VHH binders against Methionine synthase reductase (mtrr-1). Designs and how they scored, part 13

Target 1, 246 residues: Methionine synthase reductase (mtrr-1), of Caenorhabditis elegans (q17574r271to516)
Amino acid sequence: TKPFEVLVVSAEFVTDPFSKKIKTKRMITVDFGDHAAELQYEPGDAIYFCVPNPALEVNFILKRCGVLDIADQQCELSINPKTEKINAQIPGHVHKITTLRHMFTTCLDIRRAPGRPLIRVLAESTSDPNEKRRLLELCSAQGMKDFTDFVRTPGLSLADMLFAFPNVKPPVDRLIELLPRLIPRPYSMSSYENRKARLIYSEMEFPATDGRRHSRKGLATDWLNSLRIGDKVQVLGKEPARFRLP
Short names: E, the ipSAE of ESMFold2; O, the ipSAE of OpenDDE; V2, 0.75 times the mean of E and O plus 0.25 times the DockQ between their complexes.

## First folded at step 4 (VHH)

Design t14 (from a3 with Y33W Y53T L59Y; framework vhh_brivekimig_d4; at its last look DockQ between E and O 0.01; V2 from the best seeds 0.00; counts 0 for: pae E 17.1 > 2, unsure alone 63.2 < 65, placed apart)
Fold by ESMFold2, look of step 5:
Structure t14 (fold): chain B 246 residues (1-246), chain A 125 residues (1-125)
Amino acid sequence: as target 1 above (246 residues)
Amino acid sequence: EVQLVESGGGVVQPGGSLRLSCAASGFTFSDYWMSWVRQAPGKGPEWVSSISTSGGRTYYADSVKGRFTISRDNSKNTLYLQMNSLRPEDTALYYCAAPSDEELWQYLFSTGDYSSQGTLVTVSS
């Protein structure tokens, strides 16, 4: 199905009066406008938000790759194997003709913790011997515990890794190959009336003591918190499926 | 690792009852309010119920009020959902979730650090 715009018509912070831990709830109402009639939403359906990656993180990654200055140029992101003699390719979920900024903002998941293959690319992309040795340790068989304890479990992002290893300059084509698809984020409607959907979500941070250099909120939470009345946001439209079981 | 293991699902006739359990590990369970979320075939996730950290306050979706009862045992790190007067529309996979619901669930599931299968409830004759 194709994304469409909805309008933010209210956004409020709500405290949970029974929480023994500091946390914040937020209520957001979006107006589907004329799309409500076309898409036949019902109460209990989920809204799928097309959440962009943060511009700061995208720019940081693209700068580190040495391609920030061409980020907005339209290009084909493939390498001819005959002329380059390397194993580069563009995954099928990436639009073949687009911009680097669009791809890293809307198509690629930059927040998912890097897998060991991506860490190996980072190791190959630095001339600093200390960085190279450490990154090779993290992707080695002997370093499996360290990888789990310091990368996977804390949920470090690509940006976190690049910040920790400042001399790593990864090839952008390898990131495009290895980064997973950014998928829409589902939120259940708490109510739906008069073409407006209301949702409630809790604000959470990933504390710095979980192996991250700084506290970090989730991608969708940060983005939802930034929304103001009058903002337009992209969602995926879904027709409600009839309930059937085998 | 955060682990949430749901159990107690099954096949039941309309009007019947089931009790779901969620065993939690890898975090301080008593510090977090908890929720039940369900996903019917071909639909997105739907919030069902939430409970405060002590269990002193409970919240329910309108579709389940008066029929479902959420509870917790912090000494056993376990969340419960008593489901009475079940209807065919209650048929779904049921998941338990912590306060960063869809963000934490999606994040952990996508990284492979979190495995939750849910527990299937089927209400049919």
Scores: ipSAE 0.000, ipTM 0.130, lowest interface PAE 17.1, mean pLDDT 71
Fold by OpenDDE, look of step 5:
Structure t14 (fold): chain B 246 residues (1-246), chain A 125 residues (1-125)
Amino acid sequence: as target 1 above (246 residues)
Amino acid sequence: EVQLVESGGGVVQPGGSLRLSCAASGFTFSDYWMSWVRQAPGKGPEWVSSISTSGGRTYYADSVKGRFTISRDNSKNTLYLQMNSLRPEDTALYYCAAPSDEELWQYLFSTGDYSSQGTLVTVSS
């Protein structure tokens, strides 16, 4: 399914955003315009928003990779001829010509907890022997418990890992290879009428833990909170399929 | 407004000790990991130490491991760095850092530096 553009026509808090006792809820209304005729929404259906990664976090990662200066240079994606994947192809919705910034902003999930393969790459990308040792432990069979307790259970992001290991400088190519696809976020419609869909969402917050250095709001929460009347956003009308970049 | 005010720096002889403090305000101190970083003259910033929200976990750069101790008092919104067995190579401007500080993040991402003024530590004979 190909994303299409909709218009934000209302965005407001439905609860007191300053109340500590009540969870903050916000209502957003989007106008589907001419696309409405093609949409057959039913009660309970969801809107899938294409949510971008935060610019600061993307910049941080690109800087750690040493490629921030070339982040906006156009590059062409190509499939590794040595790939073992049968019929490997670049997803149709991804342009062959792109930028590092665009990929890390809209295509790669930098918030998902890194898997063992990515942690191994991080281990290989540090000049600090102590960092290397710890990272190798986390991605080893012997370190399964530590991996679960330290990385997976807390839900550490790539940025969290990079903060925890300040000397790690991962190669951007490996990150592109190993990071999962950034998936659109579904939100149930509270109503759909006159080409307009309404949704109400609660803010999601992740507290600081011994693994996560600071509290943060969910990716979608932050993005939705940033929306204003007149904004144009990308949405999917159906559940998107998962894919990885070649 | 997020404020981090470092203090405790000074001039000491090699082998001496100093205790740095960082007074934090403008944010919920206990919800954030805190870190010390330093920048020597003519060099880029260097990570020194980090401490978890509860203080249960601490991390040190190899260069300071066994000599420096990071701690925090959440009731006082204060971060500490006990520095023992100081060496000339420890001479630097020391900064307190809160990673979730937006201004700090912007500054860090753009320049690699930190927004606070720091406290100067000079180790010399």
Scores: ipSAE 0.005, ipTM 0.225, lowest interface PAE 11.1, mean pLDDT 84
Fold by ESMFold2-Fast, scan of step 4:
Structure t14 (fold): chain B 246 residues (1-246), chain A 125 residues (1-125)
Amino acid sequence: as target 1 above (246 residues)
Amino acid sequence: EVQLVESGGGVVQPGGSLRLSCAASGFTFSDYWMSWVRQAPGKGPEWVSSISTSGGRTYYADSVKGRFTISRDNSKNTLYLQMNSLRPEDTALYYCAAPSDEELWQYLFSTGDYSSQGTLVTVSS
């Protein structure tokens, strides 16, 4: 489904964020404008936000690829005519003509733990023989348990892997090829009227760390908390296609 | 406040030993894999070692296998690197890292350059 742009028209706290409570509620209202005519919503219906990847993480990845300086230039994706893949084609979740910054910010899931094919690319992209050996071990059939223990179970992201293996400089085209699609995040509407959808969500206030376990906020919650009146955000009016069944 | 404080570096002669420490605070240390990374003067950074959350699994760069031992004390939120049989090529700024922590990533990037952290190890006569 095609995402469309909506305008943030209010952003406020339902409870005092400086209270001593462990919970704080925030209320965001978005104006659908002319897109409201195409959709019929009721309270409780889901709105799907296209949550962007954090700018610092995107910049880090693009810098390691050697392309941060051209990240905002228009580029056209093309299939490699010399590829051995008979059905090679441009990934459907990436626009044919776009920018690298747009692709890595909105289209590619850079937070999901890389699979073994991507780790193989990282191994091929390092000048350090020690890094290469370790990454190749993680890709081997004998290394399946190590892959699970080192990468999958801890939930290491691409950025985590690049930080741990600082000489890995992957080609940006291989990342576009192998990174999965960034999936929009659902939020229930508390109300919908006059073309405006309102959502209410909760976040944890972190207490002093002395004697307490520290918890982290998710990507979507941190992004929602950053929204201000006048911001434009991308949404999908219906549930995105997740999976094709036989 | 999230912070990592490396210590234990110094000047030693070839064949000497040093024990590095990394004191972690502001996050649940026992939930994360921890790593040591080093950067030699004028060279790019190099991964050295990683340790699992429990300490039961360890991984090493071939250049340090058999000489370095990574360990952790979850009760003290501290990561260690025991360095034996040190060589001149081990001379570097050593820093610790916790992958898979979004808040820690934001903290490290907000410092402008995570290479500003660390403890210096110099192996010379």
Scores: ipSAE 0.145, ipTM 0.611, lowest interface PAE 5.2, mean pLDDT 77
ESMFold2 (binder alone), look of step 5: mean pLDDT 77; pTM 0.772

Design t2 (from a3 with S50D L59Y; framework vhh_brivekimig_d4; at its last look DockQ between E and O 0.01; V2 from the best seeds 0.00; counts 0 for: pae E 12.8 > 2, unsure alone 60.5 < 65, placed apart)
Fold by ESMFold2, look of step 5:
Structure t2 (fold): chain B 246 residues (1-246), chain A 125 residues (1-125)
Amino acid sequence: as target 1 above (246 residues)
Amino acid sequence: EVQLVESGGGVVQPGGSLRLSCAASGFTFSDYYMSWVRQAPGKGPEWVSDISYSGGRTYYADSVKGRFTISRDNSKNTLYLQMNSLRPEDTALYYCAAPSDEELWQYLFSTGDYSSQGTLVTVSS
């Protein structure tokens, strides 16, 4: 489906006694403008936001890969004819992926906890013997419980892992190969009037833990919280919200 | 703790009726549109129905449209699903949920900060 642009026209904070772990509720209103006539949204329909990764995390990762200086240079995608591998798949809603910054900002999911194949690449990308041993343990069969307890359950991102292992300098091409694709995030409309949709979402915070020294909110929540009146945002077309079980 | 307590399931003959209830607590019920979701044995989850905050708008999956009616009573913090003309393919574990914030529900599920067991509906001859 083709992305289209909507305008943020209000952003409000509301108290929600939902639970001790969710302190506030947010309301965002977006204006569909002329798109409303052709789409006819209804309450319960979903808006899928094209959420970018945070610039600071992208810059941190690209710096650790040693490629921040060239992040804005044009790159052409190619297939290695000897291996028949394709470097980075172009998502259907973008015309062309042309820079490392664009790829890491809009195309690759840098917030999902690294899988064990990616952790193995991190282990191979450090000269520190303590870091290498720990990372190899996390991707081993014997380390499955530790991987679950210290990486997956806390929801550590690639940036969190690189912070915890400061001597790891991964090859950027291996990250492009192994990182999941970033997908649009659904939010259901609470109301729809006068070409404007209201969405309500809850602020969630993951507290600091061993391995993550800072509280973190979800990617979409952080981005939605950053929106101001007058901002333009990219969204995908209407469909029911669809509940997803874990 | 967020609690969603489903009830009203049971065993019925094809063509029978059941009314499911979902008692909500631990959050401001009237601020969330609500949903029924079901999971049949050996199948993935299936969306059934949504209802707006006030109850003024309702939506149904094609498989249940015309047979099921979602409703809510915000004064009792209760969501309902009236199921008529039941068929064997309606056999499933039925849950209520608030799908208006997927990140919220994924978080609550992962932390155990809400409680829901569902209610079993069995339609058999």
Scores: ipSAE 0.000, ipTM 0.210, lowest interface PAE 12.8, mean pLDDT 73
Fold by OpenDDE, look of step 5:
Structure t2 (fold): chain B 246 residues (1-246), chain A 125 residues (1-125)
Amino acid sequence: as target 1 above (246 residues)
Amino acid sequence: EVQLVESGGGVVQPGGSLRLSCAASGFTFSDYYMSWVRQAPGKGPEWVSDISYSGGRTYYADSVKGRFTISRDNSKNTLYLQMNSLRPEDTALYYCAAPSDEELWQYLFSTGDYSSQGTLVTVSS
């Protein structure tokens, strides 16, 4: 399905955002406008928001890759013709001509815990022998338990890994190859009437732990929290097809 | 079922050459990065080389750069590793893997196929 634009018409807290006792909930209402006529939502359906990665985190990663200065240079996105998956295509909301910044902001999931292959890349991208050793342990067959306990279970992000291993300078092309696709986030509609969909969401927060130096909110939580009346956002009815660089 | 069957190992003199093969089945081979890893006696598994989906990109561990060449034939669902200028320290059990899919990797590990398979390369004078 192709993405379409909707308008935020209300955004409010339904619980006290400063309460430590009550979990914070927020309500967002979006107007589908003319698109509503083509959409046949039913109660219980979900709206899929195209959620971008945080700009600061993207900048951090690009900087560590040594490509922040060329982050906005145009490049061409394509699908490898020899290894094209059945559903592989460039999403309609992604231009064929893109930038590193755009890809890392809207196409790549930098918050998902790095898999072992990505950790292997990180291991090969450090000049520090201790970092390399530890990273190799985590991505080895023998280190599966450590990987699970220290990376996967706590849900460390790429940024968390880069913070933990300060001498790692990963090649940006490898990151693009190995990072998973950033997929739209579904939220169940609490109501749909008069071309407007309402959703209520609870804030997700990840506390500081070993390997995660800073507490953070979920990607979608942060983004949704940033929405204001009048904002225009991209929505999909279904998950977009996967794509990759050549 | 996912299967990876390595072959081509043997005993060679230092400076010799071997070509390893890995026959893949049970998954869409061309949709995955493939890699060679090895495990020397008394050591943990070591990454050797990666190859991208179409083979357009290849990557090597520093220890094998300039000596080993990874390639693939997607029409045959086969991964290759040409090993030249072999050294005693290259002695190991060599495995192929599809590391780009974490679930597949874990599956291979959990089933024991990863540890029970491989092809032995012995470099000795």
Scores: ipSAE 0.017, ipTM 0.323, lowest interface PAE 7.5, mean pLDDT 83
Fold by ESMFold2-Fast, scan of step 4:
Structure t2 (fold): chain B 246 residues (1-246), chain A 125 residues (1-125)
Amino acid sequence: as target 1 above (246 residues)
Amino acid sequence: EVQLVESGGGVVQPGGSLRLSCAASGFTFSDYYMSWVRQAPGKGPEWVSDISYSGGRTYYADSVKGRFTISRDNSKNTLYLQMNSLRPEDTALYYCAAPSDEELWQYLFSTGDYSSQGTLVTVSS
């Protein structure tokens, strides 16, 4: 079933958010309104939030593709006839008639580290031979360690790669083809009553380590922390069809 | 506030040397790889070098390999670029970048620039 809209009616800190020694907890309550009549939830059940990509990163990517000016125009998605990919088809997670802004905000996972096929496209999309050589190295069998150290372990996004390689101007159709689906994020409800679901999540910070991990908070945590009373968010009441969440 | 402040540029003769510095603040410097990028007058930006979290891995553009050395001091939140055997074609505005920081992205977009002001290097006789 299609995602539906719910209203944020409270956003509170459960523990002292300014204590660097204590794990910070935040509590968010959403009001299902009329949708509550169709749903039978119990505490512990999962609700799936449709987490949008950050507007700044979406705008940056579309600008590098040369299409920011038309980002809000209706467009029709089609497979490029020159694509030699077997079983190529219009991605099921993207509407055939939509806008580029909608696709990159809600449908495509732009925060996941690019795989080697996408890095190859970036290599083909740069006018700078030094950038092309470096990007091709990251795609090679000999470059597996470099790919892990430079891209995978740091958790670089597409936007990060485009910033690091400023002459890369990828075709937007290749990004739509190769970027994975943006997957709704599950959260367990701590309570559900009077048409309102309450969720509690914890924030943790890890000390800096050499090459071990990224220090930045994830997309969902950043988005949840931005929610305020009166915000409207999209949710899915069940696991999406044709894929499984971990 | 996230800030990157480049310094150390100047005017040198061909064959000369300069050391650039980038002072970083407002984020956990030691958790990010760092890059140097340059832009010559009237040209597009060119990636120069990048360095891993610890400084254990470094990468260079072919145009500077063997002449430039990237390094970092995580205790001082500072990135360096040692430039030797400078050539006229090295003349450019040099700036540092820290991809993977959402606060840095917001800062750069709010100023209307994808990099800080940079530091100018001029190689001329």
Scores: ipSAE 0.067, ipTM 0.560, lowest interface PAE 5.9, mean pLDDT 77
ESMFold2 (binder alone), look of step 5: mean pLDDT 76; pTM 0.762

Design t4 (from a3 with D101P Q106A S110D; framework vhh_brivekimig_d4)
Fold by ESMFold2-Fast, scan of step 4:
Structure t4 (fold): chain B 246 residues (1-246), chain A 125 residues (1-125)
Amino acid sequence: as target 1 above (246 residues)
Amino acid sequence: EVQLVESGGGVVQPGGSLRLSCAASGFTFSDYYMSWVRQAPGKGPEWVSSISYSGGRTLYADSVKGRFTISRDNSKNTLYLQMNSLRPEDTALYYCAAPSPEELWAYLFDTGDYSSQGTLVTVSS
């Protein structure tokens, strides 16, 4: 399954007057153009948006890896033939010939909280002994409560961790190895007519609490809210395959 | 416009105390954990302390544990660092920081509408 490009032809804000809590709805219409001739969709069917990572977060991560200046150069990914796990990752969600900017923008989930293997890489990548000790604690059994309270439950991203530990300079190759695949986001079509799909989605304001960010917008809703008439977006016509070994 | 304005630095003798403040505006302060970071002359930045959204959880670098106390007042959008038993090694420019706001990422790349210069702490006899 290969993503294809659609055009944003309308973007409107709608308030839901029947909500007991005020919430803003947005309507976005995308034009499938010639791709519509190959589709047989009905209202309620899902369209999968390829939501990019925010450019500023991507730039921040690449700068910390020391590779921002080469981020737009074509690179060939080489995998160690003795590492089956890495071999399985590259064909599935990262193309062999690409750019670092494309990988970090489109292919890798940089917003998901780092797991313990990635935190260990961060620990090994810092010149500061205090940062190293703290990061090693976070990926240990004794540090599980701190990991849950400060990383997992709040949903800290890789960028958040790098900001909190400013002396960590991880190798970009280890990030490509350990970051999960960025999964396209499904949205139900409210209508599909004359090659155009209309989406209605809601966002809601909630107070923030320790470990919960209910008043924060998610990556997908922030991106959708940024869309304007004339924008081009990448979509998949069917659910993407989950990452799995051959 | 996101703003972080540090204050409270100064010159103190070893063993003295200072209280730093960080006034935050332009974002929902209570939605973010907050941190203090310092940069000593000729050195890179060093993480000092972090505090959760409500103030219920705190973390400290080993070099300051037992001497510094981080706190926040969400009703005033203000972060604090109480520094006791100060040592010459604590001499640094102190910054407050929040991860995750889009405006903060712009700031880090010098593309945003704000920049913080920190507050200077000098411990000397």
Scores: ipSAE 0.000, ipTM 0.201, lowest interface PAE 14.7, mean pLDDT 73

Design t5 (from a3 with S50E E102A Q106L S110E; framework vhh_brivekimig_d4)
Fold by ESMFold2-Fast, scan of step 4:
Structure t5 (fold): chain B 246 residues (1-246), chain A 125 residues (1-125)
Amino acid sequence: as target 1 above (246 residues)
Amino acid sequence: EVQLVESGGGVVQPGGSLRLSCAASGFTFSDYYMSWVRQAPGKGPEWVSEISYSGGRTLYADSVKGRFTISRDNSKNTLYLQMNSLRPEDTALYYCAAPSDAELWLYLFETGDYSSQGTLVTVSS
């Protein structure tokens, strides 16, 4: 299933009039236009939004990789012919010919906490002995609890890690290889009438924690909250069979 | 804009020599490992040689080891490949790239030009 474009036709703040608890909700209405003819929706059905990564976070990461100045140049991904891996493949979620900005904005989940293989790459990409020691500790068997407590459970993003370890300059192609796919986010439609889907969702707020620059939770709602009338967004109208986490 | 411009190719007889150059602009050349990669007619890319950021470390494919020498001049943002004792099987389009330890490589292109990067080396009598 290919993503298609829908138009934001309203975006507003809503207070639940029947709740005695003060809760802020957001209401977004999107117009499916001509795509409505291909879809048979009912209230409660899910729409999968392709939520882009924030531009400032993407720029921060690309600058640390030393490639922000080439982020908009066309580039091609190819299998390294020096690799010993007989089944090496270009990740299916990244276009073979694209730009670094597009890859990091739409294809790679830069907000998911780095796994230990990526932290190992960060450790190998710093000349600072203290940073290297800490990052290697987080990758070790001895550091499993620290990894869980410091990285995994708080949901530190790659940007959070780079902010905490300012001398780390990872190779951009290692990030492309090791960052997971950015998965479209499902939202239930509260109504669907005359080609327009309405979504009502709760605003999520999580304050920054030491070592964490951005909240992992609420990223999709932060993006939805940024939407204005006239914005165009990419959606999938059907559950993607190949977007599953083991 | 980012640009990698290869030059120095040509037609040469077996046993001859050529020196290839890659002029880099629009990015911080000295921060990248650089490689030479070649693509023979009708075949996929073959890695030829790699050089570290400082030029202190070099690696070569077994097929060219002892015949080719990779070098760089960071003050000129230029990568070189000195090719000696050329053989017919060295005939290929040669281009430079910024490879990583990753399984994937990035090749830089001018917008709208996907095929013309590189310099052609033909070894023929």
Scores: ipSAE 0.042, ipTM 0.416, lowest interface PAE 5.8, mean pLDDT 77

Design t6 (from a3 with D101T E103A Q106E S110E T111H; framework vhh_brivekimig_d4)
Fold by ESMFold2-Fast, scan of step 4:
Structure t6 (fold): chain B 246 residues (1-246), chain A 125 residues (1-125)
Amino acid sequence: as target 1 above (246 residues)
Amino acid sequence: EVQLVESGGGVVQPGGSLRLSCAASGFTFSDYYMSWVRQAPGKGPEWVSSISYSGGRTLYADSVKGRFTISRDNSKNTLYLQMNSLRPEDTALYYCAAPSTEALWEYLFEHGDYSSQGTLVTVSS
């Protein structure tokens, strides 16, 4: 039930990438290796890829938290015994023993627009009074329109907020607590034979990005396009739980 | 190749005006909200203003509200900051920034700032 590793064994074009009359199609083939003995898939079944957050974005966030230099050290998450919450728990989507780099790369959704609680943490984490006032306004009832117009509707990420407010240095533990789980992405298998799953997907020839940034789906496609023979990727064989019950 | 070239800075007396420009290239300018950030001598960076993708929404730091106007021309890939009623505390290097481009993330991380140059605004008698 845990994600497992598979090997990229081909990455190729199905159609001519230079043709202006046909949308470019790409094919990725992954080898399940020994995991294939326990799995039974049919064409059309979904495979769930654990799409990592981009390394540059992760490094930028960790640097702003002042922890990039220790990002690869083993650490253990624990409940602060002085916490105000009587039933505080370690977030279920984060391993108790791990590294900060692993948490921010694979476990936390850093692309989803921050909600008001996270923006409040950002406001309390800046040394600049003007940044603090504006961030507090964005997470208040009176700032609801500005929050919608400048954060929610454009889909600003945490990294976007930190770049826009350069004096914000949030505590890393607050980010781990408040960032949501990174959800694996489904792709339909075109075939599954000889331990290998094949996926065919299309690139839009003119992606029409006018008036908005690339969506989360576009970024996942960019990750697939970056894959090369020999790359290892994490997959989940079944649909992940969409929520965690207490 | 991502490039941001700021211009329009200079020396001006208190109460004067300046218009800053940022010429952007190497990415789809109209897809990104843009910001102006400044760094006063001996101080850390301070966010000044932001503008939405279409230019329909603007946001300002309290210290500049009513005095500065951010605007953009997507047909020219250019960001502007009109600065009126300038004060000595507005003295700073001014940078433009587009937080949503991958190339700017790489550039920022390598160079440690939003632009290697910026444009200098000095308000003094």
Scores: ipSAE 0.005, ipTM 0.355, lowest interface PAE 9.8, mean pLDDT 75

